# VH-VL binders against Putative hydroxypyruvate isomerase (Gip), part 33

Target 1, 264 residues: Putative hydroxypyruvate isomerase (Gip), of Drosophila melanogaster (Fruit fly) (p36951)
Amino acid sequence: MALKFAANLNFLFTERATSIAERIRLAHQNGFRAVEIPYPEGETSDVVSAVKETGVVVSLVNLAFDKSDDQLRFGSTSVPGSEKLFRSQLDATIDFARQVNCGKIHLTAGLFKGGQESDYTKTYTANLKIAADSLRASKMIGVIEPINKYAVPGYYMNSYSKAAGILADVAADNIQLLADLYHLQHLHGNVSKTLEEYKALIGHFQIAQVPHRHEPDVSGELDYGFVFKALQEFGYDGWIGCEYKPKTTTVEGLGWVSKLGYTL
Below, E stands for the ipSAE of ESMFold2; O stands for the ipSAE of OpenDDE; V2 stands for 0.75 times the mean of E and O plus 0.25 times the DockQ between their complexes.

## First folded at step 16 (VH-VL; framework fv_remtolumab_arm2)

Design U2 (from M4 with heavy chain D57N; at its last look DockQ between E and O 0.43; V2 from the best seeds 0.56)
Fold by OpenDDE, look of step 16:
Structure U2 (fold): chain C 264 residues (1-264), chain A 126 residues (1-126), chain B 107 residues (1-107)
Amino acid sequence: as target 1 above (264 residues)
Amino acid sequence: EVQLVQSGAEVKKPGSSVKVSCKASGYTFSDYAISWVRQAPGQGLEWMGWIIPYFGNADYAQKFQGRVTITADESTTTAYMELSGLTSDDTAVYYCAREANEYWTGYYDTHDFDYWGQGTTVTVSS
Amino acid sequence: EIVLTQSPDFQSVTPKEKVTITCRASQRIGSRLHWYQQKPDQPPKLLIKYASQSFSGVPSRFSGSGSGTDFTLTINGLEAEDAGTYYCHQSYSLPYTFGPGTKVDIK
C-alpha cells in the first residue's frame, strides 16, 4: 500500500506564511494532497476557503485551546475544573472540522501542573467519553497522543501504556491513539515492537527524525526507509502527518519524499 | 537574559545605503525570527520585514521591496538590515525585534515581539 | 494589509483611574493581537500577547481582552510610570501592522 503524507502546518511552511490559509496554499503548491492544522482561531472562514480552493484534505485538526492560560495552552481535556471549557472547545472544533470535512480531531490533553494525577486521569477519561459521543454523531474519530517531556514538559499524556489504559476505560472505538514516531522514539524506543503492541489502538501516524525532529532522510536515530516499509506492512492507509522541522526550508527538505522512493 | 544590541547611530546622505546590525544573545538564535521595525520622529511603528535565521529566508513589506535586504549570520547571531536609496523619509529609529515562536512544540507561532533592540537612529540629510 | 485602528488617540488620566484603550482590526485576526508600551526614547515593550496573555514581568494592573476584530487594553489603576504610548500589533498576516498608538499622559 502506498503511503500518503500530509503536511503538518504547525511545522511546515511556517517560514513564509503566518496564516493557516496561506500555509494550506503553499502545501498544495508543493504537491501535498493533505494537511494537518491547528484549530484556526479567527481563521476558520479563510481556512475553509483555502481548503475549497486547493482541494486538499484536512487529515487532522487539533482541538481548540486557550492560549491565554499556561496550563491550558496544550489542551484542557485532562485539566480538572476545565470541563466546560473543554466542551466548548470540542464543539467549536467539531463545527470547524465539519466545514472542512475533517474526520479526525486530536484531543490534546493539556499540562499536568500539580495535584493528583488521578484527578487528571478521571477528568481526561470523562471528557474523552463525552468526546466519543459527540464525535460519533459527526462521524469523526478522536485521537490522543503521547508526547515526550523534551518537547512538551509536563504534558499529561506522556506514555503509551497510560494511553492504552485510558483508551480501555473510555471504551470507544472512535477514540484512538496517535503514534508520532518522534515522540515514540523519545518515550520508549523499540519502535517496531511498540507499534505492534499497540497496533489495535493506533488510528493515526506522524513522523519526524530523532532527535532533532527534522525530515525523515536526515541523519538520526530512525531509519525511515525501514520504518516506512514497516508502516506499509502495518497496513495503515491513512494520512501520515509530516510533523517535522525543516532542516533548511520546507521546500528544500521535501526531497526526502522522492529520495526514499515515495510520492506526495 | 535575552538581549538584542544594535549598532550605533548613522548619518547618511540621500541616495546612500545604511546597514544596521542587531546582535542577539541569551537564546537560541536560529529558533526565533527577527523583525525590523522603524519609527519616524513623532510617528508610529512600521514593520519593514523579517528573517527566520533557521530557514535563512526573509520577507519584506511591499513598501520596501527592492530597497531593503535583511540577513542573518548564525555564526555571530547577528541580524542585519540594509536599506538603500535613502531619502529624508527614511529618517527614523530602526528597531530589531525578536518574534516569539515555538517551532519545537508546534503549538505556537504568535510572532509577537517579545524583545527589542535599543534602536538605531538613522538620519538622512543633504 | 490588515489595518489597525486605536481609540482614543490621546487621554490624560489621573493616577489610580482606570484606562481603557481599544484596538480594531479591519478583519478577523483571532487572538493574534499584541499590546506594547513605549516611553520616550525607548523601544516598545511587550505588555500583552495573544490578546489577553500578560508578558512576563508586566504588572497585574495591565490586562487585555478581545478576539476577532475588537480588542481592549485595560490599566486598572494607572500609575505615574504608565505614561507613554500604547500600540496594538497584529501578527495574523504579513505585512505585520501596528495601530497608530494611544498616548496616555498623567494629570
Scores: ipSAE 0.527, ipTM 0.823, lowest interface PAE 1.1, mean pLDDT 94
Fold by ESMFold2, look of step 16:
Structure U2 (fold): chain C 264 residues (1-264), chain A 126 residues (1-126), chain B 107 residues (1-107)
Amino acid sequence: as target 1 above (264 residues)
Amino acid sequence: EVQLVQSGAEVKKPGSSVKVSCKASGYTFSDYAISWVRQAPGQGLEWMGWIIPYFGNADYAQKFQGRVTITADESTTTAYMELSGLTSDDTAVYYCAREANEYWTGYYDTHDFDYWGQGTTVTVSS
Amino acid sequence: EIVLTQSPDFQSVTPKEKVTITCRASQRIGSRLHWYQQKPDQPPKLLIKYASQSFSGVPSRFSGSGSGTDFTLTINGLEAEDAGTYYCHQSYSLPYTFGPGTKVDIK
């Protein structure tokens, strides 16, 4: 089936709007049928209204963050001592996701800032088991994303083999892998073999060109003509997140969609 | 430590232009927007426009369209605001301010003005 | 363009008393309302971000509340050093706008 693309609103339309609600309207006006968004702390009702007005699909919501703490500003899921905060953030994010009919939550891991890595792994695994139960009750899945050190220094979840091991220990079929092809190339490479190896675990995809994280058709390490055909053969029928830094403006950079043979 | 240091005061004739600089330090210059705000004597604050240095494109308040140019030089971590066609109504203190949002790490923030330059007084004399 | 109004224009307040300043937006702006204090011949300083979050180093006597269109800055126990002008600012949409300011003097 043809691939479906969602605008990641932490990256796209950022040159035109500051609020997520306005970025949703811009994405809709420019042909996107779906978006990926952060938990929009302090503006959830405005975002719900924008989703209703436009009819866009919300394909992914990032877990709420605690922006007041340097370790927690990229998530709490792995961070020892923040278990109560994590559960509160999860509850808030699930409640919002229901209001916008979003079935996927990115369970952002947080930063390793010292101490024992084994304590982080214990916390992460325990919190993911709890998240699996809460998400299943709401007919949702959680995704975890390996992120490369150049994008987020110190991010706890930083390898595909580590993610696979943790998912095996969590043993819940609704906690799955987010394969961001930008990070995958930095962390693992061998895109075709890696997709085959982790196929049973993958529940979401995101794209950007390597190494500068621009549009898929910019010169770089990944041949997205080939990669998109591989994703079609993969049998993924969900939304693919466009999480890239526009080289100029978002709209000027959308030519890759038709050039590579797709539509929004 | 984040700092914004602006160029010195200027006295200009009507019809001329002024270019104010804002040197940033202590953070990744390209990843945060810089806004320009002015304040006429005894008056309130007026937003003029912004630039995200990464994009190099600026947006302006309608009042200033066609007269203001905001630019950024990543090599010197300096933003500039140039205002042309000066009149006595342009006599003001001009501030640069950094917006609290780092764009490219998947981070979404509040866009308040957390750090301000010291201000540059521009006087337009007859 | 989103218009912000402030009330009152001016207050003269006895030390240790409570100061209340309101800001109203011409449309809903979520929580994207920020408060600044400006003393004579100084740049504005951020006090409250995102309606109710205190900025680093701001005394606990300053607090903010509200969402949507109606917002309040409260100084609970005014100190002499708090004299100045207070501005609200919306970051919901471009162009950004400020309220007209509220001047607070010590009685």
Scores: ipSAE 0.683, ipTM 0.855, lowest interface PAE 1.9, mean pLDDT 93
ESMFold2 (binder alone), look of step 16: mean pLDDT 91; pTM 0.933

Design U3 (from M4 with heavy chain D31S D57T; at its last look DockQ between E and O 0.63; V2 from the best seeds 0.00; counts 0 for: pae O 2.2 > 2)
Fold by ESMFold2, look of step 16:
Structure U3 (fold): chain C 264 residues (1-264), chain A 126 residues (1-126), chain B 107 residues (1-107)
Amino acid sequence: as target 1 above (264 residues)
Amino acid sequence: EVQLVQSGAEVKKPGSSVKVSCKASGYTFSSYAISWVRQAPGQGLEWMGWIIPYFGTADYAQKFQGRVTITADESTTTAYMELSGLTSDDTAVYYCAREANEYWTGYYDTHDFDYWGQGTTVTVSS
Amino acid sequence: EIVLTQSPDFQSVTPKEKVTITCRASQRIGSRLHWYQQKPDQPPKLLIKYASQSFSGVPSRFSGSGSGTDFTLTINGLEAEDAGTYYCHQSYSLPYTFGPGTKVDIK
């Protein structure tokens, strides 16, 4: 029933380090036993070394993506015409995830930039079926995340009902929902009932306070004292990603862990 | 589009201080780090320090610890570098540069210096 | 602190020939090595980021390669306007550091 927290290294320790490998070392030094990381293109061997040195768990890796293309900078999974790129990115990400013993990959959807949404849904569903087979061969799970339009305008995967419908069509038990409670509150609200409604689909959690995406204990829309107890009753035994913008610095903002009755 | 415009050249006496401004435009000021780099006549580039305006905290190269202060004012989208205890060794062109990484988008980027100010010549002479 | 060295210090090159500049880091830095060109009395300009990615508007004759500790900037078909000083820069860890520079002159 104990909750386990991972540092999301696209957000945490960014004020102290520029490389993922250094952020891993800082997270370990400050008590984190797990991290969430992007695919570290051009730096994979350095990150593998940092993981081995520290012994941290890599709880989630984001799919590799094309930084040079505005539509693809938040993923390729839904983008029509990107099927060869997606497969190459998936293969690279699986290979890296295996080296760090990570069992979960966030299959980032990409941006809707025009055309027919139905083409995006067709591409997304087809790519997720391909991903399910590849991930199963490596004993891995893929996750998809509904993201609110105020955080990432134009992100294709933008509702819980859309996600549930697509997961039903994919029909693979290793493609699951990433419930980021920050986005969930913006998109759906009613956290207790929403967790109950989507329980069978959820395979990963992330947290931040609403609306400013700071630490769980700052003033905001969510009572994380209550919410964490609900997550314990949910029965989730994986890592919870701390994906928030430090209000001051990462380390100064970690007081919420003990204040709410938990440990790293 | 993205521009960094620095304050004008200065002539200073030894022992005084200089404060150089860097006015940024064309992007979200608080989300990108600003670095300060100097170059003495005929010499190479030397990183002095940085600030991420959102945090308001700075970090400095050891050589400048105790003499340099880097600050940012989000309301005017301006970064400042102040160097105290000037000597003739501080005669240089001082540059501000934007780091290529938009914080808080969940984006992991390279932190190269993609845009530079025009430079501010500081001459320290008696 | 990560030390960057560059080779050669100076290079005088005939137009249309190939220029090769190397940068070596004192420790592994992944691909977090960037190249800048500086002409006299001008600020540096970014050419290559992340070891091998061309910055927007940079002529295709400029390319970068390498990872880890050894990096190379190549100018394939030198032009007169390419004369200047070239610096490598690492963004792997603070404090950031630059190489000492390589001056390229036109013969």
Scores: ipSAE 0.729, ipTM 0.871, lowest interface PAE 1.6, mean pLDDT 93
Fold by OpenDDE, look of step 16:
Order: structure tokens, then sequence, then C-alpha cells
Structure U3 (fold): chain C 264 residues (1-264), chain A 126 residues (1-126), chain B 107 residues (1-107)
């Protein structure tokens, strides 16, 4: 099974372009057939145009966010009292995703800033259930991502076991797990066995080297030659998000693809 | 509190180079881009280039390509702008500005200049 | 590059009057238009981000509107301390560009 790679445009092509629309064009020019994007606040129409122009697949869109609030800038899904905001963000994101034919939304959890974690869990679970219904109606899936504390201190969804518990409670087949190998390694390592353990829940992959979050062929903790073979054996046929920091420039770094024996 | 503190005024001869520093504090330095913007006396604002410390990448306005170098030192949380081949046309106040973008988050990307340095006056005269 | 124009170039206004400044982009830039205030011998200060979002600490009399190519900064009830030059800025694409500025004086 050939692996497919998508450019995460929060990380790639940032050195030459500021708008998501322009980054989409750059990604396309450099051979990417798919991209992952944030909710393109303020430029949804332009992004739609860029997607249409290039024909790239939007493989993942992050949930719309509120950057005016420190707690909400990483998502509202788990934040007690932000249920209405979450719903509005979800609706906006779904509407946009439809326009670009994206079938997968990252339901960002938000920050835990104190109080009872159980309240966050309750809110998160309830909102994910709501999301499941809304996404199902649009033939979309939602994904949740465990993120390590070094990357995002205080992020509520910071554990694979936590994620599994949440998903079990949500009990919707269209809410799945996003396995970012960079975060997975930081969280507890043991990548192969972890992937096996949570295989049934995983609906999306992202990659970056550890610990510096550069390209897969950069020296680090993960042997991506091995990891990619593992993913092939895993049977994942979706797009793998390239969410890494170019060590130099995005374009110069893309040599890892051929070096490791793959193509975009 | 976010602060950008720039180096002091410079007086330079034509043909020389100037290097202005911008010391950042009050936030995670590597996570935000730093832009350099200059303003000639009585004129408007002109973007020169930027650096994203988190990625280690820089880009420049075409007008300054080959003449400007923007760098960042994470250990000292300081950004630098070096401009070579100075002429009288380079006489201006040079500003560093933080772009309101936390690249490390991977969730959003903004590029408004929410915080500015106090400016560094560079005078080029024979 | 994206060219920004502003109107008017200059205006002298009586305190408490409404001030309207327009910024036009040479192409569509969505909402990636920001407004800054600059006073003499000071760096610019962010007022409005993304066309309509007030920056922290900015008085409520400042507001922004618009999308695409046409944007407006409005000061509802000009105060004496609002004298200065106002710049629009696009962050849609590189190179970043600014409007030429609108100077606002107090009568």
Amino acid sequence: as target 1 above (264 residues)
Amino acid sequence: EVQLVQSGAEVKKPGSSVKVSCKASGYTFSSYAISWVRQAPGQGLEWMGWIIPYFGTADYAQKFQGRVTITADESTTTAYMELSGLTSDDTAVYYCAREANEYWTGYYDTHDFDYWGQGTTVTVSS
Amino acid sequence: EIVLTQSPDFQSVTPKEKVTITCRASQRIGSRLHWYQQKPDQPPKLLIKYASQSFSGVPSRFSGSGSGTDFTLTINGLEAEDAGTYYCHQSYSLPYTFGPGTKVDIK
C-alpha cells in the first residue's frame, strides 16, 4: 500500500506565504496532492477558490477557534460553559468543509485551566456526541488528538488512554483518534505497540521527527523508514499529515520523500 | 508583559552596514514571527522582511533581497536585522514587530503586528 | 505585491465628531486587513485586527469593518488623544504592505 502525504499548512510553506490560499498553491506546485489546514478565518472564499484551482484534496480541517480567549484558542470542545460557542464553531467548520469537500475535522479540545477535570470530560463527551450527529449528517468524521504537554501545556486531551475512554463514552464510529507520531513519542513512546493497541480507534495520522519536529529523515528518535513500513502494514489508506518544522525551507526539506522511497 | 526592546540609534557612512537588535521578552520567543518595518522621515511604513524563529526561516521584500539579513537567537530571544550597502535612502526608523502567530500550536495562523519595538533611528550620511 | 490605498490622506476633525477612514486593496484579501495608530515619535499601535476585531485595550470608539477589497476604520467620537496617523496593513500575502496613511488632526 502506497502511503499518501498531505502538507500541513500550519507548518509547511509558511516561509513564503501567509494566506492559507497561497500555501495551498505552493503545496500544489511542489507536488502535494492533499493539504491539512486550519479553519481559514477571514479567507474561506479564497481557500475555496485555491482548492478548486489546484484540485488538491483537503484532508483535514481544524475546528474554528476563538483566538481572543486564552483558554479557547486551542479549542472550545472541552471547555465548560462554551457549548454554544462550540456549536457555532462546529457549524462554521462543517459549512466550510463542505465547500472544499473535506470529510475530516479535527475537534480541538482546548485547555484545562483548572477546576474539575471531570467537568471538562463531561463537556467534551457531550460536545463530541453532538459533533458526531452533525458530522454524520454531512458524511464527515471527527478526530481528537492527544497532544503532549511540551507542545501545548495544559491541553485537555493529553493521553491516549484518556482519548480511548472518551471515544468509548461517545460511542460514535465517526469520532476517531488522530495519531500524531510526534506527540505519541513524547507522550509515552512505544509507537508500534501503541498503534496496535489503539488501531481500531485511529482514523488519521500525522508525522514529525522527535524531538525537534523536523522532517522524517532528520536524525531523531523515530526511524521513519521503519515507521512508514509499520503504517503500511497497519493498512492505513488515508492521508498522512506532514506536520513538521522544515529544518531549512519546506521545499529543500521535501527530499525526505524520495530519500525514504516514497512519492507525494 | 510582551516587550520588544531595540538597540540604540546608529549613524553610518554610505556603503557601510548596520545591525539592529530586537530583544523580545514576556512570551515564547520561538513561537512568534518577527517582522522588520522601516519608516523614512515623514514617510509611511515599509515591510522589510521577517523571521520565524520556530522554523528558522526568513524572507525578505524583493527590494532588500541581497542586502538584508534577518536572524534570530533563541538563546537570547533576540532578533537581528542587518542591512548592508547603506545609502542616504536607508535613513529611517527601523522597527521590529511581533506577529500575532503562535506557530508551535498548529491551530491558527495570524500575522497582525500586535507588539512593536520602540524603533531604532538609522542615519546614513557622508 | 498588494497595493493598499487610503482615503482621505488628511483630515482635521473637531472633537466628538465621527471619523471614517477607508482602505482599499488592489485585490481580495479576505479579512486580513489590520489598522494601526501612530503618534509622533512612537511606533505604530495595533487598533483593529482582521478587519473588525478590536485589539486589547483599544477604546470602544474604534471599530473596523469590511472584507474583500474595501475596509473602513471608524472613530465614533474623536478624542483629542486620537490625533495621529492611521495605517492599514494587509497580511494576506508577502510582501506585507501598508497603506500610505491617513493623518488625523484635532481642530
Scores: ipSAE 0.327, ipTM 0.751, lowest interface PAE 2.2, mean pLDDT 93
ESMFold2 (binder alone), look of step 16: mean pLDDT 91; pTM 0.934

Design U4 (from M3 with heavy chain D31S; at its last look DockQ between E and O 0.01; V2 from the best seeds 0.00; counts 0 for: pae O 9.4 > 2, placed apart)
Fold by OpenDDE, look of step 16:
Structure U4 (fold): chain C 264 residues (1-264), chain A 126 residues (1-126), chain B 107 residues (1-107)
Amino acid sequence: as target 1 above (264 residues)
Amino acid sequence: EVQLVQSGAEVKKPGSSVKVSCKASGYTFSSYAISWVRQAPGQGLEWMGWIIPYFGDADYAQKFQGRVTITADESTTTAYMELSGLTSDDTAVYYCAREANEYWTGYYDTHDFDYWGQGTTVTVSS
Amino acid sequence: EIVLTQSPDFQSVTPKEKVTITCRASQSIGSRLHWYQQKPDQPPKLLIKYASSSFSGVPSRFSGSGSGTDFTLTINGLEAEDAGTYYCHQSYSLPYTFGPGTKVDIK
């Protein structure tokens, strides 16, 4: 099966484009058929227009979050006492996702800032259950992502085993695991076996080289020639988020696609 | 079976407008973009613009900006291309074509034109 | 916009001969190059998508190759019904653009 790649616009096309809308256009201009985006606070209408204009698929949208709070800037979903905020963010994100026909939302967990981790787990699980119901009503799925401490120190969701446990407790088929291979390598390594172990839970993939999070063909810990073949064998037929920092410019780096024998 | 059936030939005076229709069938209309491509007599193919019916918005080649309007009616699964300010240079066969992409589902095939209408001849003459 | 050129402009070929048509893009377009066949008074028909993938129903004698800027359409064993004009098309960026076409006649 052919792999499909989406431009993560948190990382790609950021060199000269500040708006998500413009990045969408740039992504489209460079052959991307899908994009991953943050919740476009303050520019939702523009993004909707850009999506309509370009016809790109929004393959993933991140949950709206409060950037003014250090703890909440990476999500509120797990943060005790922020349940109301989470619900409002979820509703806003769902409304936006609906407008751009995005069926997948990354439910960012937030930061663990102390206290009892069990409280965060309880909150996260409860909120994910709520999300599951809301998302189901909109024919959407939510994904949770283990993120390594080098990328986001203190991120609550920092383990695949933790994620698996939470997903088991949530017990909703529309809440799944986002496997970012960059984070996976940092967290656990043993990529192939880890993917195999958690295969049933994985609903989304993202990629970047390790350790510097550049393009797949940049020298690093992962052989993406092999990895992509593994993903093909995995049977994942969704969009793979290109969530990497271009080593130079986004456009100059896109040569990896053809180099590795793929297309956008 | 996927089919695109276009409206009949048009003869127009300079300065007038023409609206060509493209009736789509055999697939989920809203999920695929429709492009319009024209071909002047003895010439090559020229992309004019496209529409994604699901979204309802169109994009146009710069050459036709302000002069072309592409629309889609989901209820009738019909796309339209209206070209105003016609001149003799607009004499051509106009084609609608489907892009092989399901924007709905998030699953893409290709951005190629896999199915074409039969074409609509538009003649602009005094 | 991305400019596509084709070579040759025209060729007259004896049946069963091999036909090679090239398409060049003004910039790299990866594999986002498609080939169409057009016969007189007919719309174009898709032959090859994404440089090398045959469209459904296309005879096996048609094949495509290339990436980046240089692409080739090959007809191995031209048939009489293959007479027509062949166009390459890029879908790398908007506006979509086509090559000028290569007319293939049968001797």
Scores: ipSAE 0.009, ipTM 0.539, lowest interface PAE 9.4, mean pLDDT 93
Fold by ESMFold2, look of step 16:
Structure U4 (fold): chain C 264 residues (1-264), chain A 126 residues (1-126), chain B 107 residues (1-107)
Amino acid sequence: as target 1 above (264 residues)
Amino acid sequence: EVQLVQSGAEVKKPGSSVKVSCKASGYTFSSYAISWVRQAPGQGLEWMGWIIPYFGDADYAQKFQGRVTITADESTTTAYMELSGLTSDDTAVYYCAREANEYWTGYYDTHDFDYWGQGTTVTVSS
Amino acid sequence: EIVLTQSPDFQSVTPKEKVTITCRASQSIGSRLHWYQQKPDQPPKLLIKYASSSFSGVPSRFSGSGSGTDFTLTINGLEAEDAGTYYCHQSYSLPYTFGPGTKVDIK
């Protein structure tokens, strides 16, 4: 099945646009049929309007954050004592996701800032069980993402084996793994075997080239010609998030799509 | 700690040009936009344009198109604003300011101006 | 281009009183409205970001509210050092724009 690509709007169309709504319009104007966005705190109405205007698919929304607290600025899901905050953030994000017909929420883990890791794991598992119930009631899926230390120092969810163990403990079919190939190469490597190993858990993909996090076709550690064929054989029929730093500009860098044999 | 240090005051003749520097320190220079803002005596703040040093291209307010050039030099972590064809109406204090948005962190922010240079007074008189 | 207006142009206020400054945008800008304080011969200083979030080190007497087109800066219990000019600024889209300013003097 043909691969489908979504623009991650924390990374793409950022060079001349500051609001998510503006970036949605630019993505649509440049051929993207889908986007990934953060919870657009303080702008939800404007973003809903932009989605309606353009008809883009919202393939993934990141959980709302508390940006005013240093420990919580990358999520609350693992942070001990956060169950009330996490539930309010989850409810707000589900409500927004419903308005834009988005069925996937990235349950961002937060930072490990000291204390016992076992307390974070208890909190994370409990909050993910709560999320599983709420997301199921809304016919949505939650995803968790292992993130490498070069991108987010101190991020709690930093290992594929940790993620798999926690997913087994949560035991919910609607809490799944987000496999970002940029992070996967940093954290695990052996990409084709790693995709096989975690196949049953994976519910979303994102891409960037390693090590500089640019377009898939720049020189680097991953052969995306091969990797994309592997994803087709994987049987993934969802959207693939393009979460990379444009080497020049977003639009000038889109040549990889046709060069590697695909369309937006 | 974040600092923006600007070049010193200048006195210019009508028709000449001025180039103001803004030396940045304490953060990843290429990953944050720098704006230029001016203020004529007794007047409000006027945004002139910006640059994201990583991209190297600037964007300008329409009023200044064709007269202003904003550049950045990553090797010296310095942004520049050059204004040509000066008239007495260009007498002002010129500020550089950093945006509170680090690009490509996977994290979305607000784009307020969190740090400002001390200002550079440019006086245009015959 | 997004136009910002401010009201009032000028206030002279007794210490400890409440100051209210409004900013109105010509179109919806979500919460992408920021407030700055400028004292004579000084650069502006950020007070409130994203409509309602206080910048680091800003006294609690400063607060912001609003969304869309109508925004308010409030100083609850004005102090002598708060005299100056207050500007709103939108970061919704380029070109960025500022309000014309509100001058606050202490009686």
Scores: ipSAE 0.674, ipTM 0.852, lowest interface PAE 2.0, mean pLDDT 92
ESMFold2 (binder alone), look of step 16: mean pLDDT 92; pTM 0.942

